# VHH binders against Carnosine N-methyltransferase, part 46

Target 1, 373 residues: Carnosine N-methyltransferase, of Schizosaccharomyces pombe (q9y7j3)
Amino acid sequence: MEYDEEEVKVLKEVLSAFFLYRQYAHTITQQKRKSMSRLSFEHKDLLLQDSDNNFLKHLSRIDQCIEQNSVLAEAIANAAIPVFCSDFDQNELFHVNVDMMQKVSSTLKQIARDWSTECVEERRTTYAPFIEELNSLFPSDSIDRSKIRVLVPGSGLGRLAFDIAVEGFACQGNEFSYFMLLTSHFILNCVKQENQFLVYPYIHSFSNHVMRDDQVRSLNIPDAVPSQYLRNSQNFSMAAGDFLEVYGTEESRDSFQVVATCFFIDTTKNILDYLDTIKNCLVDGGYWINLGPLLYHFESEGTSNSNSDSQQQPFVELTLEQLFYVMDSMGFEVLKHNSVDTTYMGDKRSMLEWIYHPHYWVCRLQKSKLRFQ
Short names: E, the ipSAE of ESMFold2; O, the ipSAE of OpenDDE; V2, 0.75 times the mean of E and O plus 0.25 times the DockQ between their complexes.

## First folded at step 19 (VHH)

Design M6 (framework vhh_7d4b_2; at its last read DockQ between E and O 0.77; V2 from the best seeds 0.00; counts 0 for: pae E 2.9 > 2)
Fold by OpenDDE, last read:
Structure M6 (fold): chain B 373 residues (1-373), chain A 127 residues (1-127)
Amino acid sequence: as target 1 above (373 residues)
Amino acid sequence: QVQLVESGGGVVQPGRSLRLSCAASGFTFSSYYMGWYRQAPGKQRELVASITRSGGSTNYADSVKGRFTISRDNSKNTMYLQMNSLKPEDTAVYYCAREFTNRYSWDISGTPYFDYWGQGTQVTVSS
């Protein structure tokens, strides 16, 4: 695949990360064992005297969980190699940093979030509104939904895009991250049975567990086999690449009736570029549906490099109010707007949960009302 | 602008051969998967053959396997479809197609997703 050399390198690093998960994860438990060995006799006794809550036994349990996660991780990578990187050699794994390994762990959590029955509640809060809105805008009894093209930028593991396609829409997911692309490919195209795999998404942290069993809790994935629901291959597609590069082109102009963004618009250095691209992709009278916060991913990078080099892409962080002003100026008419309470990759059994209050809106694009030619 | 121009179609007798060509312009040809589709009268458009960026791998519909050969010359920005042992059922408009993205795109079946099409060339096989 004539990817640029840099892209190929990144891909190989990601593949390597999936294969190295086993070793990485076992290092975590080994470190814990080492730490335990350094405890006083009295403290060791406290941790070991309770047979039902023996810490060493627990670490052994985690090791077993790691093996299962490793099976999944390797399955993802193996499925990806012939498609994404046919020349990849498992015997020549690339060096990966801790950040990449954490991304593997995070990906496992994402799998649980998007494709397990246990995490349905989170999806009901985040994905269901899109489905409801689409169904309302395009009733199946009056409209051929197969003619309605829906774009889902930042589709992650593809669950939202899948759900949209299941409703009969022509849906395309877009994703840039190879972690997400490889994993989505695996789930969307390679899984054959419901609950085919177990995932242990909570083993990577030793914090905020009420019970040890909570840490080693397993989830079955996937809760649905996409190929069983989507019989018409023309109605669902995934596109790898940067959102701006792929859909900011003349070729993509007026190509979609709906753009659905979920936790996405804050992932760029310049949110205005995203708005331009959304506008480009949408037909006149098309709809933009959004749910998400404004947690700007690059906020911290803008402050550190004080050096004057004029050529750096500007960082743009808008408040919601400012964003709505800009949207209006660009021809986006807000039809609906509300806030939503939701978790993100939450563990309901954990003492810590991140609660988000993302905003939901539906806009209709009016290209003729553009003040700023 | 992306352009795909098919040529080489015509009317032939069963058992004969045709070679289709697709001239590509407006994009980096070597960076994309390419394919041939066909649409027969009253039928849905179907994938006939696909070829990887380098031309190292090819895929064929079962109906044409062993008879058709897809190839490409990246230096000429041209893709070919050699059609041998033509049958009446091969009668269709043949379309040159490009993959949607230069990185990777696929459908639910795992097949590359094609979204750019030429105008097509008519192939008629009749006795």
Scores: ipSAE 0.692, ipTM 0.863, lowest interface PAE 0.5, mean pLDDT 92
Fold by ESMFold2, last read:
Structure M6 (fold): chain B 373 residues (1-373), chain A 127 residues (1-127)
Amino acid sequence: as target 1 above (373 residues)
Amino acid sequence: QVQLVESGGGVVQPGRSLRLSCAASGFTFSSYYMGWYRQAPGKQRELVASITRSGGSTNYADSVKGRFTISRDNSKNTMYLQMNSLKPEDTAVYYCAREFTNRYSWDISGTPYFDYWGQGTQVTVSS
């Protein structure tokens, strides 16, 4: 089938990218070495003296860090093959472009964000509000939480869905990206010991580092072994697939008491389709909890004259105020709303750090009532 | 409407055979992993066997390995469970199950996540 063949090709390309990380990352340091060899004599005297401050020693240290990252990348891919693509041939890797290789690097940073102790502060800002609201709406002393089904679309590496399940809720994470799916499967199902792997998430860029030690610092992952926290496998699942396709069906109608979207609702071309799907899969009287910006991922594609592969499809970029008006028309009653300051995949030792001001809200859905007839 | 209908259950004596069928409709059958589960009285539901989309790979619970064979005919939208050398402990309601999505899904144990079930067919093995 056309869809199945394209999906398999993408999966094999993602697997190949994880295996090709080693050679790709080392070419970056080799390009730096070539650049050093082209320096003037005077500049070589400044940087390449016989001392501990020799820049080539720093590049050699980065190569050592690359080798450790390669161990993790290959472990992820090797664990995925028997589960996702048992006919994948490690000796016949697909050619992958630079963008795919950069997604491996980004995935390593996301592992640090979701599964290291060092990045807990960002998770407290972005994940704890969901946990606190769920605990308030469904106190464990009076409610059997295993009967409360929670969907986390765009679950990434699975940490929020895992945190929700640890609180006793029946939680399903949903993800479309094979970089996220293969990696989350590895961490959730294959890692046996706390802090089993080192990751060096900051070595792929030379900009904005204050200290050499900042660029080459390691983090241990994962800071929790999921099997030690989740003994009942029925309360947690991960589902691959496009959110619209999986949860926009009649079979998914009225299936969840809560939908929890974290940095997710801006990841589609038409945000109204996401609203329709959230409404479809929620029970009447169910809750939608959201935290995130409105950084519309496809805005540039929609404004180009080359809107070809999704020809004539709508792109919708609403202000928050416009979005709330649409939500109310659809039956979403906003119960809470405030803003939060957070980083997303931040590096607090960097000279450059992005600060988001995302908005947090809790809605209750009323499906059976015409609100604005 | 997605529909899974089991048939072929019955009462048999130990050592005999049964063949269960699962007729599927309302979806593209060949795009989904399929499985058989069973639930004995007073017991939790357990996976008996599963089969890949093409039928190229199968998996079995240890308690039935070598005695049961799962298969599928994608042209007839039907899955089968051949149950040989039946024992009293095989007594259960047997359910046909479909993978949740036509892409991969899994629970925390790493097992494919099956969340759509038929009504079941009773198999009783008694002396």
Scores: ipSAE 0.408, ipTM 0.731, lowest interface PAE 2.9, mean pLDDT 88
ESMFold2, look of step 19: ipSAE 0.387; ipTM 0.707
ESMFold2 (binder alone), look of step 19: mean pLDDT 81; pTM 0.816
OpenDDE, look of step 19: ipSAE 0.257; ipTM 0.652
ESMFold2, fold request of step 20: ipSAE 0.312, 0.218, 0.149; ipTM 0.690, 0.654, 0.615
ESMFold2 (binder alone), fold request of step 20: mean pLDDT 81, 80, 80; pTM 0.813, 0.806, 0.806
OpenDDE, fold request of step 20: ipSAE 0.659, 0.618, 0.043; ipTM 0.850, 0.838, 0.518
ESMFold2, last read: ipSAE 0.284, 0.285; ipTM 0.670, 0.678
ESMFold2 (binder alone), last read: mean pLDDT 80, 80, 79; pTM 0.810, 0.808, 0.798
OpenDDE, last read: ipSAE 0.123, 0.091; ipTM 0.575, 0.518

